# Ledger of designs, part 12: VHH binders against Methanogenesis regulatory histidine kinase FilI (filI)

Target 1, 167 residues: Methanogenesis regulatory histidine kinase FilI (filI), of Methanothrix harundinacea (e5kk10r474to640)
Amino acid sequence: RDRLLSASAAASYSLLVNYDIDQIIIDVLQLLGEAVEADRAYIFENQTVDGEVLMSQRYEWTKGEVEPQINNPVLQSLPYHPDSSTFYEIISRGRPYVGLVKDLPESERAYLAPQGIVSILIVPIFVEDRLWGFIGFDDCHRERFWSNGEISVLQVAAGSIGGAFIR
Key: E = the ipSAE of ESMFold2; O = the ipSAE of OpenDDE; V2 = 0.75 times the mean of E and O plus 0.25 times the DockQ between their complexes.

## First folded at step 4 (VHH)

Design c9 (framework vhh_sonelokimab_d1; at its last look DockQ between E and O 0.46; V2 from the best seeds 0.00; counts 0 for: pae E 13.5 > 2)
Fold by ESMFold2, look of step 5:
Structure c9 (fold): chain B 167 residues (1-167), chain A 124 residues (1-124)
Amino acid sequence: as target 1 above (167 residues)
Amino acid sequence: DVQLVESGGGLVQPGGSLRLSCAASGFTFSSYAVGWFRQAPGKEREFIGAISRSGGSTYYAVSEKGRFTISRDNSKNTLYLQMNSLRPEDTAVYYCAADLRYTSGWYLPDYDYWGQGTLVTVSS
């Protein structure tokens, strides 16, 4: 099924024509999250404080019984820790970050494992050549790979989301 | 800039063993999954298996189960392939590969950086 391609197209159209950005972003996360059969989908926004880039969770969709993380205070103003983690280097170069939580560096595991995440996919969002933040997807049940096709479609969706934030 | 250099190939008798090494440089080796491939004369390149960036998970192609073991030593920036019970059908050029686009424990065999290969010949 072309479910992910259809969801990405619907999301891109909604972002183009709708001005209630907060609600449309949540609807987009649901469309994409359901299409890839994720347990969570979310968006983090970056902020620079005293020259340090920090990330904060701004939007979230969860499937059914999965515990939301939108009110988790450790996911606000969280540093990337570039001295002990390659996460920032990977996504700031425009590349997706994909991993099994058990294989991630300890600094990243410390934030991901308590959320019940087993597999994670992160796609960066750029605005005006700056890493604005990222969209992420969690599988809380399976050690799952994410195909190149899924990643490519989600990269297009991330571009549409970035475009909406310019407005 | 990115380099992957295989070594350890050679001539070996059927039933023998070899350990191949792949020395990595020019990138943060411990941040990426890496894998082994081979190409027999006149055949398409064949995926052998991959190992997660920490070494905590391995994935093997169905055809290679039981005889080959992939490991890595992140402190030495080196990937290994231990091959046991070698057969003439294992004669091939063996390649290590990395995909610097993703970090994953279970990775698709779609790699963007390759070594030059090391020849393994199994014959009597």
Scores: ipSAE 0.000, ipTM 0.207, lowest interface PAE 13.5, mean pLDDT 80
Fold by OpenDDE, look of step 5:
Structure c9 (fold): chain B 167 residues (1-167), chain A 124 residues (1-124)
Amino acid sequence: as target 1 above (167 residues)
Amino acid sequence: DVQLVESGGGLVQPGGSLRLSCAASGFTFSSYAVGWFRQAPGKEREFIGAISRSGGSTYYAVSEKGRFTISRDNSKNTLYLQMNSLRPEDTAVYYCAADLRYTSGWYLPDYDYWGQGTLVTVSS
């Protein structure tokens, strides 16, 4: 936990003082990803097109031999509805989306299982009162449960990320 | 309106079995993890167990593991609690609850929705 706190603090600092937001985001993803021992860390951005909310992966960090998903076209302009409606509802309320992929409904599992994800933690990113997107952490090897403390730290980090995007 | 309605409670002898049901309406049942709690007279509400949205995982309090089984039927918007080998100390009001959160805090009584409860009395 101390490692995560330190990582979060460092991430927040980096986001405040640096101007190359794209590179800093990747660095932050790595920093946080390593701190929580994730296999992948990523950021999705929401866009509204013709009244429909879509999510697109914008940033990704992967550990070691894990296959990156940054170039996966399926993760671009992906609608939340209807298959990820519950996911959208959760994060829209400012709540984390966390759990084991095997426990998710088939509609959600269908997108996550092919990516090799075993455990997932997603924290929404807000810009002011608007859901901007989310930051995610995947474990492709272990079933894990995230503590409230860990989630809280990552929520703070997500807030910092959101703040960086409005500058 | 969101409703969770427990049923199946009643009087049962020690060693007996009872199956509780919780009928959900007014919300997308399959989107929620659901669980059972109970509260005995003069005691705090305690966690019994929960089941994931898909039903792929169940979680039980250590004290209840082996005697109680939780299941759900999303097609019927119904949660079940099978209780076997009942004891007098199992006497309580049993509550079903629904939580949009997947895994976090299912031991805590901060679920989104709650039923009114059904009384189970175990007595000779």
Scores: ipSAE 0.018, ipTM 0.380, lowest interface PAE 5.2, mean pLDDT 89
Fold by ESMFold2-Fast, scan of step 4:
Structure c9 (fold): chain B 167 residues (1-167), chain A 124 residues (1-124)
Amino acid sequence: as target 1 above (167 residues)
Amino acid sequence: DVQLVESGGGLVQPGGSLRLSCAASGFTFSSYAVGWFRQAPGKEREFIGAISRSGGSTYYAVSEKGRFTISRDNSKNTLYLQMNSLRPEDTAVYYCAADLRYTSGWYLPDYDYWGQGTLVTVSS
């Protein structure tokens, strides 16, 4: 509780006073990821190519023995597949995408399960009123149910990250 | 057209057990997460727990964990709540709820459809 609130405040302040996000974003991800006891914290950016929205992983922090995914080519220019997945529909409405990987549609399990993800929390990042991308948190060890309190705090942090990307 | 109909409520003595049922119709039951809520007179609606669409995962609010069990039978379009070791403070109207938004946040207490409820009274 106090740890996550303190981490969120520190992250928001760091983003406010530093204009070069590339220099501080990994520290921000570590701060938030450690506060929620995640195995990974990461940011994906959306790009529109030929009218299709694609997602690509841009930043990642990993804990201990967990395998980094930053060099995974499957996670570059990855389509949302709206005809077989509700992921884009949910996050484009400003909703978090949370759950146990075993309960997600096959279209998501196909790329999430090989990463060793057991529980996932995705919080969208908006720049003004546009879905810029998202911040994600993985638990690779436990079936975890993320609380409304945790999600609310992380939504505030996502807003601060979105504000930093405007600069 | 979406309907959730609770049944199985009634009078029970402290320490007793009840099983509630919720019959769902008007939507593809096996495609949606469903859950249970309760509301005592003069209080806000309280989340009991939920079960994923596959039945592979269940979530329980901390205060009810261990006494209540949620299960579902997709072949019968029915959701169940088994309540054991009932206490007078469990007296409430019990509601079946469905999350028809296709959200992976199915264990979060933000549901859009409720049944009319079934009364459970725990009294000696």
Scores: ipSAE 0.212, ipTM 0.564, lowest interface PAE 4.2, mean pLDDT 86
ESMFold2 (binder alone), look of step 5: mean pLDDT 80; pTM 0.821

Design p1 (framework vhh_lunsekimig_d3)
Fold by ESMFold2-Fast, scan of step 4:
Structure p1 (fold): chain B 167 residues (1-167), chain A 120 residues (1-120)
Amino acid sequence: as target 1 above (167 residues)
Amino acid sequence: EVQLVESGGGVVQPGGSLRLSCAASGFAFSSYWLYWYRQAAGIERELIASINSGGETNYVDSVKGRFTISRDNSENTMYLQMNSLRAEDTGLYYCARLRYGYSSTPYDYWGQGTLVTVSS
């Protein structure tokens, strides 16, 4: 959509002209989240501890009365559960992860369902060919179909975010 | 209602030690990541150390092996033990609880800062 294309262009430009990503990242998440009509937009960062890749939520924008998850301790140092989920396999290969929470593996549903998430879209963020983390979008009200066009635009935006984290 | 109060700063000779404290109130302390930042004259505020709710710690290279971050959840207090202090460690030290990870927005909670001066 034109709205999403415009939001992605604005986000990419903002990331390019601002050296302090921390100052603008919430506005970027709001631009993208509103354009896709999401209830939350957020960024998780990966860290490796004793050979295990863990994810932690670092940034979040929320719409209206939706409960923020930024201070949810379950979403800090969270493992990917590679033995019970294809999530890490999919995003580490640069592919988006999309689904209805009710249809996801129990390992993922255990922390996603309490957040009130109905539909989820995850787009990986790469820095210098390394999976740095991901940007995610939640719909807490509707079973959502995410189009290939929407996903492609958000992948471009994720690339711009990754480029800003190099800076 | 969230409040962070630093103490323990002072003047110390190179090679000396100081322990900074950060007393917290108004939130469920044990559930949050907590951070120490430093601001030296002429440079921007930088993250020095972090500790998560599980007690796992991270440090910048310049202080690794010399500084130790810790927390006492029963006392709602975070500490920074600083050993082998150098002149370049001089600065204002802030404790923080960040709402949005690395964000420096008005929704972040910062202490007032405590001054550490390393000189002889």
Scores: ipSAE 0.000, ipTM 0.135, lowest interface PAE 14.5, mean pLDDT 81

Design p10 (framework vhh_sonelokimab_d1)
Fold by ESMFold2-Fast, scan of step 4:
Formats: sequence, structure tokens, C-alpha cells
Structure p10 (fold): chain B 167 residues (1-167), chain A 124 residues (1-124)
Amino acid sequence: as target 1 above (167 residues)
Amino acid sequence: DVQLVESGGGLVQPGGSLRLSCAASGRTFSSYAVGWFRQAPGKEREFIGAISGSGGYTYYAVSEKGRFTISRDNSKNTLYLQMNSLRPEDTAVYYCAAHKYWKSSYSPSGYDYWGQGTLVTVSS
């Protein structure tokens, strides 16, 4: 936990002193991702098009052993599929979305399983009480459960990121 | 300031491995983030990845599924690119380049110090 607390503090400081988020966000993702021993850490941004909320991957850090997804076209303008999935409902209420990919609904498995993701943690990012997007963490090697302590620290970090996106 | 010189390129069979080296001059090498780039014939230059000055952080932009590994030895002022399971599409001139700031090293802008390149040809 101390490692993640230190990483979160460093990330929050970087977000506070650097006002161009594009210059620091990959370092922030790397600090957090390494601290939780993730294979990927990434940020998706929501866009509303014709009344539909779509998600697009905007930033990514990967551990060198796994394939980056930043150039995956499936992860651009991707719908949440609220008809069959609780994903949007859960994160829009400010709650983390966690699980083993094999146990997730087909609508999520269809795009997560091809990425080699075994375990996933998604933490929503809010800007001015609006669901702006989310920060995610992948484990591509282990069936893993994320501790409440890890989730709590990452929720604080997501809040700091949301604060930095205020324009 | 740093001067960079790549070496280790050559002809390699598909499925083979090759390690490229980038020798740096200057006592401040450990203060620079350094990256690898490649340019295939008729294509624009592509970013492969970067390693921080300390070597504690790495970033890979090219999807290689662990085929490429970047490392450095600051005591020898040398950067390495280990390439495994090489494919014909990996044929390119490979460049190393230095950036003053890790936070900006994922962008090709701001790499002020470049090597001359080393040719890697993957062919039967």
C-alpha cells in the first residue's frame, strides 16, 4: 500500500504543478500502473454523439511485455451497450467496475478478451459532477482481485485527474 | 549535449533475433530519456519506445507483444534495443534519439539529438 500511496501523491503533485495534462498524463498512468503491478493503465474519454454516450481511449501506458491498445480502432467511439450491461450504470453512479474478464457480460468480453485482459479495474472520472470518462487497469497474466485499499487510493487519483481536466 | 551512434544492424532471417546498440558521448547521458525510432522504405518515421534517464521507466508505442525490449547501461553510455522473432515488416533503418524530458519523450518533437541510423533487413 505504501508504494501506491507514494505513487498517488507523486501523481497528484504532477497534476497540480503541470497545467498541460497531455505532458504529464502518461507519467501519471505509469506511476499508478507500476504501483498496482498492472500490465496497462489507460484513460477513456466519453463523447455524446446523437444522444448516445461513446467511449474512446485517449491515453495509455503499457508495461513493455504486453501489446499496446492505443492504436486499436475498436476502442474508439465504442458504445456502452446499456441494454445488456451494467458497466455504464455502475460507473455513472461513481462506483468502480471490477472483475475477471471471463465472468463479464458478452458485450464487454467481446472487446476486452481480444486484448488479452484477465483481470480489470475501471475507476470513473468525474468533471463538475459529469461522468467525463474513466481510468482503467489491466492484468493480462493473473486472475486477480483488486483490494479495497487499492481501489480507494485509485479513486482519489481519479478525482485528481478529473480536477486537472476542468477547463 | 549528447552525440549518438547506432550499430548492430544487418541482414537477419525471419524468426531471428538482433540487438542494436546506441553509443552516446557526454557525461550527461543519464539525464536524458532516450528512444528508438524506425523508418521503413516509403513510410514515415515510427516511434518504437523510450526509456527514462534512470532506466526505471519504459514506454513502448509499437505493438510487439514483448518482441522488442529497450534497456540502457549508463556506466557504458549505451542504449540497447533487443529485437526477437523478427518479421519482414520489421525491415527499416533504426534510429536512437535523446530527449531532455521523460514527460515529453512520447512525442517525436523535442528529440534534439539523433543518430545516423542502422539498417535492419529481415529477409530469407
Scores: ipSAE 0.000, ipTM 0.094, lowest interface PAE 18.9, mean pLDDT 81

Design p11 (framework vhh_surovatamig_d1)
Fold by ESMFold2-Fast, scan of step 4:
Structure p11 (fold): chain B 167 residues (1-167), chain A 120 residues (1-120)
Amino acid sequence: as target 1 above (167 residues)
Amino acid sequence: EVQLVESGGGLVQPGGSLRLSCAASGFTFSSYAMSWVRQAPGKGLEWVATISGSGGYTDYVDSVKGRFTISRDNAKKSLYLQMNSLRAEDTAVYYCARLYYKSSYTFDYRGQGTLVTVSS
C-alpha cells in the first residue's frame, strides 16, 4: 500500500510540475502500472465525430514480456457500443470498470481478448466534469480484482492526469 | 433462475470456528467471481471476501485477514467460508453473493443469508 501511495504521489507531482505531458506520461504509467503489478498501463482519449463518442489509445507502457498495443488499428476511433454494453454508462458516471475479460460483453471481448488480457481495470479521466478518456490496467497472466483501496488511489492519479491535460 | 442457498450459520463462542457453505444453481458457476458479504445488527452491508471463477485469486477485508478463508468447488457448484478465531464483532447475517462486473464489489444476486452469532 505504501508503494502504491508513494507511486501515486510521485506521479501527481510529475504531472503538476511538467508542462509537456508527452515527455513524462510513459514514466507515470510505468510507475503506476508497476505499483499495481499490471502487465500494461495505458490512456485512451475520447473524440466526438458526427455526434458519436469514439475512443483512441494515446499512450502505453508495457512489461517487456507482453505485446504492445499502441499500434493496433482496432484501438483507434473505437465506438463504445452503448446498446450492447454498460461500459460507457459506468465510466461516464465516474465509476471504475473492473472485470475478467471472459465475463465481459461480446462488444468488449472482441477487442480485449485478442490482446491476451485476462483481468482489466479502467478508471475514468475527467477534465472539468467532461469524460476526457480513461486510464487502464491489464493483467495478462492472472484472474484478479484490484482492491477498493487500490482503485481509490488510482482515481486520485486519474484526477491528476486530467488536471495535466487541461494545461 | 439464479439461486444461492447458504448454510452453516449458528451460535459459537469467541475463539470458535464455523464453516459456511453456499450452493449455487441456474448459471455457469465457474464463470463468475463469488463473494461473501455480511450485515451486522444495526449496520450496513459489508463486503468480506471474494474469490475468482478459477479460484486463483482471493481478496479479504482487513478485519478478517488471517482468520477467514474463502474457497470454492466448481464441480459441486459450491462456495465456502472457513471462519476461525471468531470475535463478537463478526456477529452478522452472512450472504453468498455473485459479483456483477458493472463496478468493483457490486452484486446482482444474493442468497437469503445465514446468521452467525458469536457470544459467550
Scores: ipSAE 0.000, ipTM 0.195, lowest interface PAE 13.8, mean pLDDT 84

Design p2 (framework vhh_lunsekimig_d3)
Fold by ESMFold2-Fast, scan of step 4:
Structure p2 (fold): chain B 167 residues (1-167), chain A 120 residues (1-120)
Amino acid sequence: as target 1 above (167 residues)
Amino acid sequence: EVQLVESGGGVVQPGGSLRLSCAASGFTFSSYWLYWYRQAAGIERELIASINSGGSTNYVDSVKGRFTISRDNSENTMYLQMNSLRAEDTGLYYCARLKYGYTKTPYDYWGQGTLVTVSS
């Protein structure tokens, strides 16, 4: 849609003109989240500790009626392996991870279903050929199709976000 | 709808070079992540390289430093420059674009493949 293209352009502009990402990233997530009619938009960052890759939620925007997950301890220092190995394999190769939560592996449903997530879209964020983390979008109300057009625009936005983390 | 057509394969000696091309149509090329996969006879397809819409690239370790993926958005074409070719690089090379929907299995759009044979 025009709405998502406009939101992506506004997000990219905000990232370019504001040097401190922490000041604008929630607004960027809101622009993108509202444009795709998501209930949450968020960013996870990867950290390597003792040779293990862990994910932690760093930023989140939610619609007012939806419970925030930023304070959920399960989503801090969460290992990809073994419970989310398929997820890691997919996003580490630059592929989006998308679907209905009910259709995902039981180990992933264990932490996703309690959040009220019905449909999920995850887009990886790369910095200099390295998987830095990912941006995600939750729909807590609808089983929905994430179109190729939506995914493509969000992949461009993820690239802009990755560029901003480099500086 | 979506069409991907590979070219540039051939027979080359170990240590040689080839440049593969993937000509795309039926979608907004500049907006999509694109992939090169390789398949040896009787083996499942292996992801070799990816390039996002912004030009950021990723490679499987076995080809890193030898292969370079690139794109030309004005020509709707993706390339794979293959240097220092080895016998184990022999196989069919496919370009791909992923499509997702309400499914456990994403629908991948594939080209027909182009054959690369590295022989002494």
Scores: ipSAE 0.000, ipTM 0.135, lowest interface PAE 14.7, mean pLDDT 82

Design p3 (framework vhh_vobarilizumab_d1)
Fold by ESMFold2-Fast, scan of step 4:
Order: C-alpha cells, then sequence, then structure tokens
Structure p3 (fold): chain B 167 residues (1-167), chain A 120 residues (1-120)
C-alpha cells in the first residue's frame, strides 16, 4: 500500500513538472507497474475514424521476461467490439475493467491470450470529460487479486495522466 | 436495494453433491458478472467460480471439473452445482455481484452466505 501510494505520488509529480510526456511516460508506467508487481504496463489511445472508435497502443513498459507488445500490429487501430463485449461500455462510464483473460469474451481473448496475459486491469483515461484511452496492467504468471485500494490509487494516477495529455 | 440470498447449503458426506442457489433482486441481474466465493474456518475468502454477463465461466483449480456455475437471467438466480465434494470444500459459500472483474474481495455486494459441511 505504501509502495503503490509512493509510486502514484511520484508519477503524479513527474507528470506535473515535465511538459514533455514522451520523456517520462515510460518511467511513470514502470513506477506504477513495479508497485503493483505487473509484468506489463501500457497506454492505449482512442481515435475516431468514420464514426468508429479504435484503440492503439502508444506506450509500454515491460518487466523484461515477457515479450513486448508495442510492435504488435494487431494492437493498432483495434475496434472495441461493443456488440460482443462490455469492455467499452464499462470503461466509457469511468469504471475499471478487470478479470482473468480466460473469462473474458472471445473478442477480447483473441488478442489478449496470444500476449500470454493471465490477469488484466484496465483503467480509463479521460481528457476534458472524453474517454481519451486507457492505462493497462498485465500479470502473465498469476491469477491476480486486484484490491479496492490498488484500483482506487491507479484511478487517481490515470487522472493525473489525463491531465498531462490535456497540456 | 440490492439483495443476494443464498440457499442450498447443508451437511453432506464426502463424494456427495449439493446445488447452491442465489436469488438476486434490486438490480438488472443479466448485466452483471456474478461469482461464488467461499471462506473456510481460519482462512481468507477465495474465489470459487465466476460467470460474466455473456455466460462465460471461470473456476478455481481446486474445483475445476467438479463444480459448475450457471445463471438463469429470467429468474434472476445464480447456481453452483457441487459434485464429488471433499472435506476440503467445507466452508461458508457467498454469492457476489461484481462491478469490476473477478476478485477475492467483492466490491459491491455479497450475500449472507450458506454453510456447506462435508463430513461423515
Amino acid sequence: as target 1 above (167 residues)
Amino acid sequence: EVQLVESGGGLVQPGGSLRLSCAASGFTFSSYWMAWYRQAPGKGRELVAGINSGGETSYADSVKGRFTISRDNAKNTLYLQMNSLRPEDTAVYYCARLKYGYSSTPYDYWGQGTLVTVSS
């Protein structure tokens, strides 16, 4: 708890004092990812193309042993599959999306399972009351217990990230 | 007014079967992920089985192949069919409504629990 609170505070401070987010975002992801003992931490950005919302991975930190996904073409311009998944509905309402990959809809499992993800936590990022994208955390080894406290701290961190992107 | 009411627990011999039910009210049952948790004496609460709004299921390794979780959205009822029961399955079983994904600590609501004792 102290570790994650300290990491969240350090991340928020870095985002406040550094106007070049590209310089520090990987360090921010590492701080948060290590604090929750994740194997990956990453950020996806939404783009609207011809009325459809598509997600693309923009930033990633990995713990070293797991394969990076930043160059995976499947994770660029990926649709949310709202007809077969509650993912977009949940995060667009400002709620985290969390679970075991084996339990997620086939539309999500199709791109998550090949990445070796066992447990996932997605926290939405809002900019000016718009769903800008999200920050995600993967555990590739264990069925994860994500506490209320961990989720709440990461939601605060996501807010700080959103604030940095507005600048 | 969210309510979850478990039933079906009791004393059963090793190798026996029980079917637990959870009657849900006060929310749109079909829209939520639902789960069964259990807590054995002196242990923490653990996830046993979960089912998402689409009907896809997940099980703890200790119960996989023996337990089956299911839902009846027309009746707002969650079920846990427990077969080949072992003394290690003795616990209070809790029905939970999950706002997020599966967790050993439910965020929104769980019921009062129903005791399952597997003993001679």
Scores: ipSAE 0.000, ipTM 0.140, lowest interface PAE 14.8, mean pLDDT 81

Design p4 (framework vhh_lunsekimig_d3)
Fold by ESMFold2-Fast, scan of step 4:
Structure p4 (fold): chain B 167 residues (1-167), chain A 120 residues (1-120)
Amino acid sequence: as target 1 above (167 residues)
Amino acid sequence: EVQLVESGGGVVQPGGSLRLSCAASGFAFSSYALYWYRQAAGIERELIASINSGGETNYVDSVKGRFTISRDNSENTMYLQMNSLRAEDTGLYYCARSKYGYSSTPYDYWGQGTLVTVSS
């Protein structure tokens, strides 16, 4: 169980000492994804266009047995509203979004289920006091839930990632 | 109007068994996923078991094989059968519901809790 704590510490240190964020972020996602035994680990970045908040997948690590989603056009400039308003409400308040895809709103299942996601964990990333985006983890094989301890460690990691995106 | 009421807690010896109940009212019980959380002294509240509307179950590793979650939609009641109890199982046990995921969501509803004490 030192695995996730060690992975989080290594990720935080890498983000602190290395300035090539594009390469480091993939290594961070692999470290964290392997530590939590996820099938995917990824980062979405928010963009505001004409007052509308859109999410786009920017980085991804996948375990070798699952289909990558980094080139999925549905996951680029995807609006939060109205189809993911509950999701936005939760993460914009700094809280994780955790669950079985089958139990999520139908509008969210419509784009999550085709990716083969069974269990999902999303942790928001803040830069200063602004919701910059989020880090996510997928289990594509098992219905599982994530312990409060795992979520807390990943929230610390998300804070380190947010710190690295401050210019 | 939404109400969750836990019962069945008590004092038990290590290796003993208890069955907790969560009686629900004020909502369409069969349509919701349901959860058991545990709060031990000095430890944060943790999710220990879940059961979705289809009856599929999940457990945290420390209780897997020892605890069994179940639901009776006709009685609007969820159960937690606890076997092979250990001192570390001591705590307040809460039931919760959510349409959207688990953990600390804005749509989780908590009961009052029921105390389980495993003799040290």
Scores: ipSAE 0.011, ipTM 0.327, lowest interface PAE 9.6, mean pLDDT 83

Design p5 (framework vhh_lunsekimig_d3)
Fold by ESMFold2-Fast, scan of step 4:
Structure p5 (fold): chain B 167 residues (1-167), chain A 120 residues (1-120)
Amino acid sequence: as target 1 above (167 residues)
Amino acid sequence: EVQLVESGGGVVQPGGSLRLSCAASGFTFSRYALYWYRQAAGIERELIASISSGGSTNYVDSVKGRFTISRDNSENTMYLQMNSLRAEDTGLYYCARTKYGWSSKPYDYWGQGTLVTVSS
């Protein structure tokens, strides 16, 4: 049986039957993160301040001894830098952002490399038709590529999370 | 005690040139990426140029080919060479350093700004 499909089903059910997302979201991140063998799973929320879209980390699950980033102040009110990076352009169109940190633009490497991230997968979260934020997965140990099957299942999970934020 | 001090602003005719300097102290200068922001009256600060610790540079489209950012790690100073200046380049120019990574306004270290006026 596919572990990620099972984890995604459990996560979606938890999001459906629980009204308070804060009570279940870390368990949801753990289910998905463990299923894809990630070192971190996290959610960022967008906020528009004075016409600028800023991202802030809202939730995080970490595996073992990897350093949590939930208290990292650079990950609060962080701008996207659309003039030097394709990150915002890609995720705002509903596409996943995937890669090896060493190969990403300088604007992303500057804050991702200090976190010990080797491989990253970002899946956008839409609430209705707006980009609410994203769910991310880090591998801090190996260069890895995320399969289209993994990404598709995680996109479904991101949709369920977006649905829970409407409630 | 992190300090950033801008200088080099002034009044210049359209098509003219200015060189801005940002003198830094209180941290290991060579370890940090540094930024130039611009603010017109009543408008939010805009990132216009950046330089990494390794010397890689980025620019907004409106200044590409006209502005050049550089750094001198031995002098703890960052520069912005501005050529072919236009009226829309008028504003307060700030140098900035992030606390931990790319620009995050609540946690950035900012200078006091230097005024650039492009007018005939």
Scores: ipSAE 0.000, ipTM 0.107, lowest interface PAE 16.1, mean pLDDT 81

Design p6 (framework vhh_sonelokimab_d1)
Fold by ESMFold2-Fast, scan of step 4:
Structure p6 (fold): chain B 167 residues (1-167), chain A 124 residues (1-124)
Amino acid sequence: as target 1 above (167 residues)
Amino acid sequence: DVQLVESGGGLVQPGGSLRLSCAASGRTFSDYAVGWFRQAPGKEREFIGAISGSGGYTYYAVSEKGRFTISRDNSKNTLYLQMNSLRPEDTAVYYCAAKLYYKSSYTPSEYDYWGQGTLVTVSS
């Protein structure tokens, strides 16, 4: 998995030396997404409104055959549903969220299944001690599990992304 | 950077039609999602709709009345707004705006490049 290590290093370097994240983020998402053979790679940002944490999709790279979700209004100001889902609990503790969409709670399946997602990996992004958001990867074709090695490398990349957002 | 120049505004009778154009120059046009906004005197800027860099999908604000259609021609670096069955309340300055195609498109603050605006007046 030299490809993923090289992609992560290149992404981290790009984030370190470039001032404007908006100009480079698509290349970062493409590098990471292609290296893990994903169909989508994307970033969601959290916002707290009246004491509730909401997530909104901010950036997306897609492999050409899958439908982009960046203009899906359902993915803007979306609640985490902590009473019916472990998603927020897991990622707020700095852990990755992984699985087959068919096996996830109904609260997640309701918005993930219509996107054609079969397997998903979510890696949280922290800015200092705050959960800023997350980076996600979709496989829309096959049931797969993401290896601990892949996840570890992507966690390093997520840290670099968080560092870029603090600037 | 992309620069946007609008044309096609003017005076039109109620019930008439107008097509606005927005010509882009600079960076590759297909790298940008582009949209239309309008602002009537004394009111805030209102989102009309946007189209993806490829033109593969369009989306419209709830406030549009089904009378407006957005399209683009990347070979001509041009964005269009077709406006039909115009009413006096459609009188406004119309703006085109662009943002990188991989960014969200639901707020004016996500648009980095703006045209000068073109005045559309609907009156008898």
Scores: ipSAE 0.169, ipTM 0.603, lowest interface PAE 4.0, mean pLDDT 85

Design p7 (framework vhh_sonelokimab_d1)
Fold by ESMFold2-Fast, scan of step 4:
Structure p7 (fold): chain B 167 residues (1-167), chain A 124 residues (1-124)
Amino acid sequence: as target 1 above (167 residues)
Amino acid sequence: DVQLVESGGGLVQPGGSLRLSCAASGRTFSDYAVGWFRQAPGKEREFIGAISGSGGYTYYAVSEKGRFTISRDNSKNTLYLQMNSLRPEDTAVYYCAAHRYYRSSYTPSGYDYWGQGTLVTVSS
C-alpha cells in the first residue's frame, strides 16, 4: 500500500509540473503499474462516431514478459457493446470495473482473453464530468482480487490524469 | 534515434512480385513498431501495413490484405514487404516508418522516423 501511495504522489506531481503529458505519461503508467504489480498499465480514450462511443488504446506500459497491445487493431475504435455488457454502465457512473476475465461477459472475453489477461482492473477517467476514457491494469499470470485500498488510490490517480488532459 | 533506408524498388510488369527491404540503424529497433506507407503521384500518403516490435502482431490496410506480407528480422535490424500480384495502381514511392507504442500505426502523423522512399513502377 505504501508503495502505491508513494507512486500515486509521484505520478500526481509529474502531471502537475509537466505541461506536455506525452512526455511523462508512460513514466506515470510505469510508476502505477509497478506499484500494483501489474503486467500492463494503459490508457484508452473515448471517441463518439455517429452517436456511438468507441474506445481506442492511446498509451501503454508493459512489463517485459507480456506482448504489447498498443496498435492491436481490435483495440482501436472498439464498441462498448452496451446491449451485452455492463462495462460502459459501470464506468460511466464513475465506478471501477474489476474481475477475472473468465467470469466476464462473452463480449469482453472475446477481446480480453486473446491478450492473455487473467485479472483486470479498469478505472474511469473523467474530464469536466464527461467520461474521457479509462486507465487499465492487467495481470496476465494470476487470478487476483484488487483491494478497495488499491482501487481508491488509483481512482485519485485517474483524477489527476483527467486534470492533465484538460491542460 | 533510428534511421531508415528503403531498397528493392524498381520497374516490374503487372502480375509480378517485389520484395522491399528497410534497413534500420540504431540499437533499439525492436522497441519500435514499424510500417510501410506509399504515396502515388498527386495522392496522399496511405497506410499499407505495420508490425509490432516483437513481430507478434501484424496490421494491414483491408485493401492490401492477401497480396502484401510484412515481416521483420530484429537480428538484422531489417523490415520487409513482400508484394505479390502487382497492379499498375500499386505504382508509388514506398516508405518505411517507425514509432514507439504511444501513437497510432494507421496514420502518417503517428510515426516519428521516416525513410527516404523507394520507387515502385508497375508498367509494361
Scores: ipSAE 0.005, ipTM 0.158, lowest interface PAE 13.9, mean pLDDT 81

